# VHH binders against Gluconolactonase (gnl), part 9

Target 1, 316 residues: Gluconolactonase (gnl), of Zymomonas mobilis subsp. mobilis (q01578)
Amino acid sequence: NGSTIGKITKFSPRLDAILDVSTPIEVIASDIQWSEGPVWVKNGNFLLFSDPPANIMRKWTPDAGVSIFLKPSGHAEPIPAGQFREPGSNGMKVGPDGKIWVADSGTRAIMKVDPVTRQRSVVVDNYKGKRFNSPNDLFFSKSGAVYFTDPPYGLTNLDESDIKEMNYNGVFRLSPDGRLDLIEAGLSRPNGLALSPDETKLYVSNSDRASPNIWVYSLDSNGLPTSRTLLRNFRKEYFDQGLAGLPDGMNIDKQGNLFASAPGGIYIFAPDGECLGLISGNPGQPLSNCCFGEKGQTLFISASHNVVRVRTKTFG

## First folded at step 4 (VHH; framework vhh_8emy_2)

Design t33 (from g37b with D103N)
Fold by ESMFold2-Fast, scan of step 4:
Order: C-alpha cells, then structure tokens, then sequence
Structure t33 (fold): chain B 316 residues (1-316), chain A 123 residues (1-123)
C-alpha cells in the first residue's frame, strides 16, 4: 500500500480536465539524497531517476521497486577534492535513437547511455573549445534537436569555480547534424526547460532567488529564439510565503499544459499562461522535476528525498 | 517539544576513534533526514554528514570521507557518528540536526539542533 504525501490545490476550475484535487500523491521511492531528472523508458517499462550529489542513477519498477542502474552515474571515482558539489547525472530524456540522453553534471557533458548495456558515450562536452559548466536538463524537438541548460550547480563555488571555463551560464541547442548554438547567455541560473507541442515556444526556468522566473521564448522555424516574455515571477512565493524550492525542472503534456517546479511544488499552467493548480509535497521539501510515464498519464515527480507518482487525466 | 541530545565527545589523541550519539525525542524520528554539523573555534558551522530516513543513503563532507561513518537506529530514535583516524582539525563542537530543507547551492536547512558535544583532538 505505499504512503501518500502532500496535497493538490485548485486555482481554476480548468484544472478539473487535468487532475482531481483528491488524487493521491503516492511515494514510490524514498531514502534518496536528492531526487532529480526522472525519465520513463518505454522500451523496458521502467523509471530512471538521478541523485546528483550521491553520484547514483536509480531504476524503479512497480514489481521490483528501486535498484541501482549506474554507480557512479556521472564523474568517475575518485571525485577530485573541492571541485564538484554534484558529481552525478541530473536531467534525462529518451532520445530518438532509444538511448538515454543525460545532462551529466560531473562529466560536464551531454552523455548517451545504452539502456541494455549501460555503456556511456559523450555527445558534446564543450562549446567553441570551452568545457561546459555542469549540464542540468534537456528536452528534444520532434526533429531530434536537443535543448539543454548549463548552470554551475555541479561545480564547487558555482560561478567562482576554479575549473569553470565559460563566463556565462548558457542555454544551448544541438541540432541532429551536430551544430551547437548558444541560444541564451543572459540567465543567472538556467535550469529546467520544455518545448510546447507545436514547438513555437521554449519554456526555461531560472533558479536564482534574486530572479526566480519562468521565461517563455518564441521560436522561429529553425527552432531559435526571437523574443521572450515572463510566464511568472515567484519572488512572492519564495520570500513572502516562505515556500520551498526555486524554479527548477518541468515537463509538458500533449495539450500544452506546463508542469513546472517552483516554490511550493509543481505548478500547472495552461497554454495561455493561466495557473490552474499546484501539487505540493512535504512542507519544506521542494518538488524538483517531473516526467510522464507508464501509459502516458502517470506523472512522476522528484520530491526531495522521495519520488512520487500522480495519476492524471492528461497525456504526456 | 522537539529535543536532540548529543553525547560521546571528549579529549582524545590524534589517530584515536570516538562514537557520538544523538538521542531524539518529541517527533517521528524515522520521518526525517538527520545531519551532523560541527563548529570549530573561530570558524563558522561546517556540515559533516547526512543520513536518509532508513539509513540506506549517507553523504559526507570531503574532509571526513573515508574516516567518519553516520548511522541511525530508528527503533531507539538514535543517530550516531563513528569518527576514526581523528586529526587536530576535527576539534569542534558537534551538533545533531534535523533537516527542514535543502538547496542546490549545497546548503541544508535545519529547524532543530541539539546543544552540541565537544570533541578535542590534541597531541
């Protein structure tokens, strides 16, 4: 029977088409130092999730529960003293090649992992000869381009890290032909990101308490940003309400509803930007990221020391 | 009503071992991640180690990794820190702390700490 945590709060009756407020938030995994980057692997029917500070990637199935998938998940051991705060894997997506694509904080690269052999290979580890900071999350376009963020969170002292080579924290687009574009260099802490289903919009979170924003970028036909607007500023939730977390991971359903980590939990935004509801966990514990899985309607959420699932009425 | 009570500190010579204990009361101990934090004379607090609800996940500061081990006994509501190969730089007041939150900048938030137990490593 498992345990349940948290609650669902309705801000708009439009939430009723997506999620019932009485839906249980079920704990499926616990004892994780910091859960992150859940991804559902359809070829095998299992969940993978990262524990970046612990340098472990775990696997979950309903029948077998939790097991170790990769240890180390990111940086090879021994970890160099004083250089890394998060040596492990972070955000993950299944790519068009069926491989697990990993934002690998410790190797400072986008990696591929074979889900059967568990062999790893580097996709990209630099931009114009400079090593990435610590890639955090990624999202695929239908054409196979991958968007990813490169904040300094994996590195000791963040922006002041002795091994940091870039003077910015970037958002990048890697096209299937290998072209790497820096599409945003002006964010202080780019973190989670997601494409709208029609790929006209890219959502990007900024996990800086001084600028706790979710941005929406308009994309041209080549998948490159032309402008941005603010979806929401979470300064009030963080400072006035004292809610746990900062804008972090996100995912999107087939209708374009955005499920975004921010202070207080996972916020649900309609395609027009209206905030419909909030999934909250334990008080004081952030919900950091999410993915759809199983038959497409189950939302898995990384919830600090736990991974939880919520059965929705929508499809991811 | 939450109480955390540390014990097991003392004066030891370099290379010695000590085991610290923390007795918890007034809350559901098995529902919280627990931490050890230390503060040396003239320095700010330094996080030492953390342990998950069941004890299956542990983490350590680089300065103590391989020498210290954290453990817990949920039935007795007790947290432990086994300290081996003690060095003069391990001298500090050691605090048991209940986790209230964590951020990705490497900071743990604690809502309760004990009164501390003094560890002095002196040649």
Amino acid sequence: as target 1 above (316 residues)
Amino acid sequence: QVQLQESGGGLVQPGSSLRLSCAASGFTFSSYWMHWVRQAPGKGPEWVSSISYSGSSTNYATSVKGRFSISRDNPSKTLYLQMNSLRPEDSAVYYCARESGYNWEGSYYFDYRGQGTQVTVSS
Scores: ipSAE 0.013, ipTM 0.512, lowest interface PAE 6.4, mean pLDDT 92

Design t34 (from g37b with D103I)
Fold by ESMFold2-Fast, scan of step 4:
Structure t34 (fold): chain B 316 residues (1-316), chain A 123 residues (1-123)
Amino acid sequence: as target 1 above (316 residues)
Amino acid sequence: QVQLQESGGGLVQPGSSLRLSCAASGFTFSSYWMHWVRQAPGKGPEWVSSISYSGSSTNYATSVKGRFSISRDNPSKTLYLQMNSLRPEDSAVYYCARESGYIWEGSYYFDYRGQGTQVTVSS
């Protein structure tokens, strides 16, 4: 698929070191119900991406195009009537073990998948005996700890779901030794997250239209949050400008530039918090998540019914 | 060309039932979440209900939960809204809408909407 969509908007000349405004946003996959959680698998040189409502995980290569990698990607079929909005896989990262680690909305667990055999196993599915809501996204520390979010988006009726066991929507940290910590319980809709390259900061999106925020948590030497500050509130973009989307997925380059889904597309923030630019897709269609791939300079973006590719000057 | 055509509205007594239909054409209907939105005179649009591409996930506004049921028939490219126990406050023009973005807590983005069908609940 070789068509292009959208545009790149420059807010700061600092964007020029990262991305040219004339760079095409190339469609590489289309006809997806809701694209999410792209991940580049270096050992094999392919992209995986989720379609959580469709319960499908797809694979893309430039030579072969799109194929099905897992179907179902999350919850086993048949899906229980009236219990799930998103029965599939969602956010994904390659773990330190070389497996694909999956925020599995329908299985309500962090899963891992062998990229060769496609065999699946549960990493963690509960906190203190209560099943997760519907894990949405995850991010690894260099030590192998994994941070993940657990909003109710996979469940029919969200917070009022008949199968929801927790009375909060959490952000968790799973240590390599198996210790699971609840690190934030006060967010209404925790969604995307990313660690700064020095791991002193954890960015977390809140996809609630009433508080559409990206938060920055300061981390101690054990990777646990001590405080938070607001990076940006997107209420004006959402309500006053009518832009599509809410703070959702994100990723970070090796220089600490944050690429974050919010109303209007993928916003690019410098490490100091300055907003440098915006990658937009089709009008009215959110850009939900992103990852770096290929030789590290290609940004793949889940763009509603499409997956797109943007060539950058930076390395992820 | 994308087209959405609603039908099934009318004048009914409180406590009555109506079934609205929406015929879709010009796109792959089975690849889209579909919604019902209503607008009463002098008020802004109110989201009513949504349904996933397969029909396995449905959502409802609090005001209609337990009384309305959304469904779809992908082979015939038709969206339905079964409305039971109708109240005077349900009086509105009902629109079929194709989702242009994902559904977040009733925060919906539509790229196409039909012309609407009038529902009047009055004695």
Scores: ipSAE 0.005, ipTM 0.248, lowest interface PAE 10.0, mean pLDDT 90

Design t4 (from g37b with D103Y W104R)
Fold by ESMFold2-Fast, scan of step 4:
Structure t4 (fold): chain B 316 residues (1-316), chain A 123 residues (1-123)
Amino acid sequence: as target 1 above (316 residues)
Amino acid sequence: QVQLQESGGGLVQPGSSLRLSCAASGFTFSSYWMHWVRQAPGKGPEWVSSISYSGSSTNYATSVKGRFSISRDNPSKTLYLQMNSLRPEDSAVYYCARESGYYREGSYYFDYRGQGTQVTVSS
């Protein structure tokens, strides 16, 4: 559109290898109820993004702008009264099979979508016979294992939902052979996640204002967590500074820099944990998730009612 | 000074229609998502409907979908709620509210709301 919002704040000179503070934050889509889960589809050169409360998945290209890709994106219409807060698709990644893998809040499953035919199929919808809450985000290992989070955000009344079957909010690993492991059950609101490029670390956001944390799990050779450490607590940003948002979606570049949603916007962390900078949107509006696209250097960010684009010096 | 002033409420019979208006002043109206929120006696606030900056995106609570229609006129800085097929359970004070953000635990953040307009659907 040519309009820009927000600003880039530099905390370390190390940011200069990734992003200039003068880089425009370009609005590419607007009038979205809640933008989420952007994914770049290289085979076709387009962006997909979710609107989970609206039950719509939209497509964007620079020449055609925004169009509807799937409606409904998650739960079939009509939506059951009083059961769903977010009936739509949420986080997405292109899988090793070239299909769009979807954390489908309303279907309560990990789904696959063919980017050409738009045909959908269920990958997994339960753990040991109990249905997932509302899968939120996912991330692939190089071997094809998929890590995903299952907070209750899609369900009306969250943890107190009448249809919730699990008494926890999990982080799961689905291996390529179909083995499903529950790898963390102790987080209140597991949300975004990402693997380091060497796959020795799994980053997980907890979007609970009582414990607004980004955790780092150390992984063994089988991709299973052995320990965790705190990357950062955002309680001061949320409560003392009054910044919008909670730890949410994230993505990682090929150098291991983490781009993570938290109160105030998208924070950029170096592999050693130093916070290098912050991408902010409109005051009072969270930046919820991000992905790399185009030739790998463009960062797309879901920014509440908008989707924005930032051209970086790094590759995702 | 931000101000929101609702009007158009009243006492009506079930099945009737009402159109609520909200006059906004003191801010750039066209830069904000706007909402209607209602509160019945003895109950907490219930979100009713939302509208985007341009008016091209609208959302509704399940309880009112298909019966209520939200709209806006940016040049006149006015928000509207057209309420059709009114039911006794629609009786509440209706507030127009300016959005400051989306709250992931189940509602929107509102930084300003008006004084409200009473809607009573009776007998």
Scores: ipSAE 0.022, ipTM 0.484, lowest interface PAE 5.9, mean pLDDT 91

Design t6 (from g37b with D103W W104K)
Fold by ESMFold2-Fast, scan of step 4:
Parts: sequence; structure tokens; C-alpha cells
Structure t6 (fold): chain B 316 residues (1-316), chain A 123 residues (1-123)
Amino acid sequence: as target 1 above (316 residues)
Amino acid sequence: QVQLQESGGGLVQPGSSLRLSCAASGFTFSSYWMHWVRQAPGKGPEWVSSISYSGSSTNYATSVKGRFSISRDNPSKTLYLQMNSLRPEDSAVYYCARESGYWKEGSYYFDYRGQGTQVTVSS
């Protein structure tokens, strides 16, 4: 028997164009230590997802279920004792070259993985001679530029890590020509990010319980931020309501609706910033990230020990 | 009421082996991920190992990988930690813990833990 978890909560009738509250949240994978970074690979019609603390990347298909894709997924074994908390792969996207681009926490780099040969190569591992902390998530522009976050989550003792070289946790933009720009250094825990379909806005999560925010940056014609505004602060949801999770991964549909991990589950925001609804999982278990897949109307969600699937009316 | 009771600790020489046990009661043991956590004198708690509901998925801290092995027996409601090639730095109180959740900073949220069993590795 297929199993379902959680529920969908409607905050606005505008949700009805996106998702029905009666839609089942189907468990497609279980027994994962911490599910993260789901990505749909259109060319092979399969899902990949990370397990960063376990150093495993798994593959799922409707016909065959779950199998191991890469083990180790990030840092080579044996892992140096006392240096890594999350040695594995994390957030992933299919790049314009058809390769799997990986925010690799343990290798401390943006990596490429060939989906056929499974060979890895380093894209970038430093900024001005200093090694990244532990890249966490990434998002492509239509021109092939990649935005990524670099919080310390992969490193033992986080900001106090003995191997941390940067004194900040950055958000970066890598241009197709190889130019690397540090676009934000003031966030404590930059995590998930997404571009609006018109690429005038960059959404960035901060997964710090002291400032559990989702920010919206206005971008110039070169894809660089000029200003920011707060989309939402989740202090009430986390502290007053005791909801599980912190602002984490996110994705966006073709209409500009944002699907963002925060305390309580995946929140759905319209392009104007109105919160329309919430997809929740098991009580006490965060929903950390999501991606669209299959025919573009399936939302896959990393849900702690599970990966779940939700059918939508929108296209990713 | 939920109870977790550890046993099997002791004083051993470097290179020795120990097997820790944790007896669980008061809940459906087979419905929870279970963990081993240790705490050395003057240090904070360090996560050691985890095991899934069925036992099909196991994970280890880098410091113990290849030396320690976690297992469970759901019918007897018992969690085990086999510790081989023990080192002085493995000296700690070892706790059995029931998982409540996992936060982004990699800190597992435990709703229950036992009283611990002392492991001392010295000559």
C-alpha cells in the first residue's frame, strides 16, 4: 500500500489555481537519514536526491523505486575525523550542459556529475584564494549563470570550524565566462535560493533561528543585486507555534509562485508576496527542499526521513 | 512512559572491543529512528551513529566509521553499538536516544535519552 503523510492548508482562494487541499502527499522514498536537494533529470526521467550527513546520493524512478546513484556523494572516504558534519552532496540542479551541478558540502565546491558515467569534476572551490565553507544550494539563470549559497553546515562547529577560511557565509554568482562575484556577505545562514521567471528577483532563505527570514533581492540587468526587501520572518511560526524547520530550500513555477521551506513545511507565495498555502509533513519533521519533475506538474519534496510527491495544477 | 536503559560500558585498554545495549520500553520501538550519542568530560554531546526503523540504513560519525557498528532487534526492542579498536578519545558516557527531528545545523532533536553508560579507554 502507498502511504500518505501531512496535509495541505489553504490561506487564500488563489491557492485553488495551484493546488487542491485534498491532493495526497505521497511517500515515494523512506529510510533516509536527511533528505535534501531533490532534482528531476528530464533526459532519463528520474529523480536524484541527496543525504548529506550519510554521504549518499540516491536515484528514484516510478518503476524501479530507490537505488544508490553515488556513494560517496561528496567527500571521498575515509572522511577526516572531526572536520565534517555533512560530508555529502546537498542541493542540485541540471545545468545547461545536461550535467548534474551539485552544491557539494564535503568537497566544499560546486561540482559537475555526468548522469551517465557518474564522473565528477570541480567547477569552482574558492573565492580569491579562500576555500568555500560548504556550498548548500544553487539556481541557474537562463543565460547559464549559477547563483549559490555557502553556509558552514558541512563543517564541524560551523562558524568556529578549524578549517573555515572565510569569515562570512556568502551568496555567490558564477557567470558562464568564469567570473565569480560575492553578491551578499551579511547573511548568517544563507541556504535556499531561486530566481523569478523574469530574473528581476532573487529569493534567498536565511536558516538562522535568530533571523529566520526569506529575502527578495532586486537584480539589475547584469544579474547583480541592487536592493532587498523582507518577504517574511518566521519567528512566530518557529518560537510561538513550535513548528518544525527553518527557512531552507525553495523552487519556483513558471507563473512565479514560490514554494519555500520554512517552519511548518513548504509555503506557497504568489509573485506579489501573498502567502497562499502550506504543505505540511509529519509533525516535528521539517520539509527541507523541493523541485518540479515528471511532466512539470509534480512537486517532489525532501521531507526529513522521506521524499514525497504532490501533484500540482501549475508547471515548474 | 518512555524509557531507554543503556548497559555494557566499562574500563578497557586501547585496542579492545565493547558491545553496548539499550533496552527500550513504553513506545513502539520499530516506528523510530534510534541514535547513539556520547559526551566526554568537559565536552558537548557528540552524535555517534543512527539506524532507520527497519535497520536497513545506518550512519556513523567520521570519528567512528569503520570501527563501530550499530544494529537493532525490533522484536526484543533493543539497540546495540559494537565498538572495535577502541581509542582513548572514545572515552565518554554513551547515550541511547530516540529521534524527534533533525534541524538544519545538523543537530538531531531527541525527545528521550537514557541515563548513559560510561566507557573508559585507558591503560
Scores: ipSAE 0.068, ipTM 0.527, lowest interface PAE 5.8, mean pLDDT 92

Design t7 (from g37b with D103F W104K)
Fold by ESMFold2-Fast, scan of step 4:
Structure t7 (fold): chain B 316 residues (1-316), chain A 123 residues (1-123)
Amino acid sequence: as target 1 above (316 residues)
Amino acid sequence: QVQLQESGGGLVQPGSSLRLSCAASGFTFSSYWMHWVRQAPGKGPEWVSSISYSGSSTNYATSVKGRFSISRDNPSKTLYLQMNSLRPEDSAVYYCARESGYFKEGSYYFDYRGQGTQVTVSS
């Protein structure tokens, strides 16, 4: 629609196979309170994105622009006073059933939404009888298992919330047969996550400013973690350079390049862990999450009050 | 130099209405999201409401939703908060705040705020 922001920074000539530094970062949506969880819906060719504080899910198409898809997107109205910071939907993925699977902060559940009827149903809302905190993001394996994070961001006072039932902030795996496993309980603010294309690795962001890390977990043949290594610590970028954002959402292309939100924007990591480049918004503007869409090469990025798109040379 | 100047506070009875104003100067007002934040004696700051650049998007804390309305007039560089059905728990100093564009420690981050205007709701 013509407006552009930010810049692309090259750290390695390996970026040239993925993205040109001259590629415009085009604004496609504005006036969102906090854009999050973009997902491309191939059946209908449209983008959905969340606004968790506003309790709205919006839809975008190139010809019609922005419209409301769900309002409320998460918690039913009226919202209980003083209990929710983010009552809305957050991260989203299209599931193997063609439904929109939603990390629903306000309902405190993994939900699914029919993209045609807009009917909602609960997939899972508890682990061993205790309600989730506020699910934030999710990622599917090829087998149909779904990995998801459960930080306290939806709840007023976070870890000190009066309605928080779990004494940890978890990373979970839900198998297609309904088996729910807690796979990590030691992260302070688990947020975005992604599987490598061969599913031997799970990437998980920790959006705590005291420990602003992206972790890489090695997975066994059952999709369960056996060990982890640090991909990168962003404490220098956040505190010393004063860059906006914390490790947040992420996505991965078919070659295994990771596109990860962190202080300064969306960082691009090769499968070997080398940092190739950075997509930045305006100074002070966090880029919180991303997804591939259109014919598979367009990267959509949630960018605070904006949603932007970037044409890449890779496929998601 | 950035300045934010709140006005419109006062002493009112429960059930009353007040309209707060915030006059902005020293920056391009229409380029910033604006917020209202309040602080009661002995308590930390509580975010109340936000409004987008154009005014097309507004959001409210659950404690004030349905009772308060935020608006802006970009030509006059003024932010407003219409407060209806006031309750004793709404008593606080109300601050106009300019958003810096990111959340800090799970809360909104503001780079500038005004001196505040006192609202007292007392029977």
Scores: ipSAE 0.012, ipTM 0.385, lowest interface PAE 8.2, mean pLDDT 91

Design t8 (from g37b with W104K)
Fold by ESMFold2-Fast, scan of step 4:
Structure t8 (fold): chain B 316 residues (1-316), chain A 123 residues (1-123)
Amino acid sequence: as target 1 above (316 residues)
Amino acid sequence: QVQLQESGGGLVQPGSSLRLSCAASGFTFSSYWMHWVRQAPGKGPEWVSSISYSGSSTNYATSVKGRFSISRDNPSKTLYLQMNSLRPEDSAVYYCARESGYDKEGSYYFDYRGQGTQVTVSS
């Protein structure tokens, strides 16, 4: 017997094909320190979500509710004193191998987890001999390449961390053959990312309050960026309107509609860049990330201390 | 209408224990995450601890982890901070605070804070 939060705001009648304004935002999980990286696991029909500061990965099903999936979810216990702000798992996606691929903040690596046995292995933990900062989110191409972000959020003192080895916060592409490319080094806080369905565009959030941007990169036939344009700057929403959150996680439906975390909640952008609507939590409540699940039309959203679900008319 | 009132501070020796209390009124206490924040003379506020709606999730600053424990009693609308093995550097005014928001850099925002209770740890 769930409660509801927030509201849905319509900016364009084009929203009506995606979501009804009256749709309830249902609370399915509570008492989370910071909910992040929800992923739907089709083989087993369950949701996983991260709590990076708590070092816990939780599982949810409609019938059983919330249980612990992995504890610790990221860095092994005991955690080294004073080195980690977020020792846990963060963003997650089911990979082409059926494993759960994890942006693991505390292990400072891309990890994979068997959804049945819960056994873990390292995919990649460094670029040219230097350890990653704290991987945050990831997204797969249809060919099996994985794009991921490496901001400093897991590390105590962020950019000034004693254990940070890179002098930048990167966006990377790992090819199926193991080739690792640094595709962007100029963002201050790269965070969420998503590929367009035709894979000609990569969306990347920058969660820096000084430059709270969502960028769109044009990709060549090798999946590498050739140029970028600004989708939206959220400085007005953050500073002038005082809305909660910063550009964070995102996901995309099969029609190319982008569902992106930013100040105020989850913004819905059409493929042409028009902003169609906004899913908001309660005043002061950031909505940090999202994924599609169940039969493909349910949007799950990490909402600060909650995980919520919204039933849509679109398919992820 | 919203009120938060701290108590339980005092002057104690290093190694001592204190339990702080915060009495809440004017809102649905069980619907809010609650925090303890401290401020030493001449310094900015330092976040100390947080507790979820039900009390099942608790978080601590690294400087107090293992020494302090936060708890709440929703029926009596009271927040507690049990402070063990107190050190001179724990000396500060301690405030209970109602959470209004949270950002990606881990900064909590508070819409209401109490008057504070002074804790002094010295010989």
Scores: ipSAE 0.341, ipTM 0.670, lowest interface PAE 3.3, mean pLDDT 93

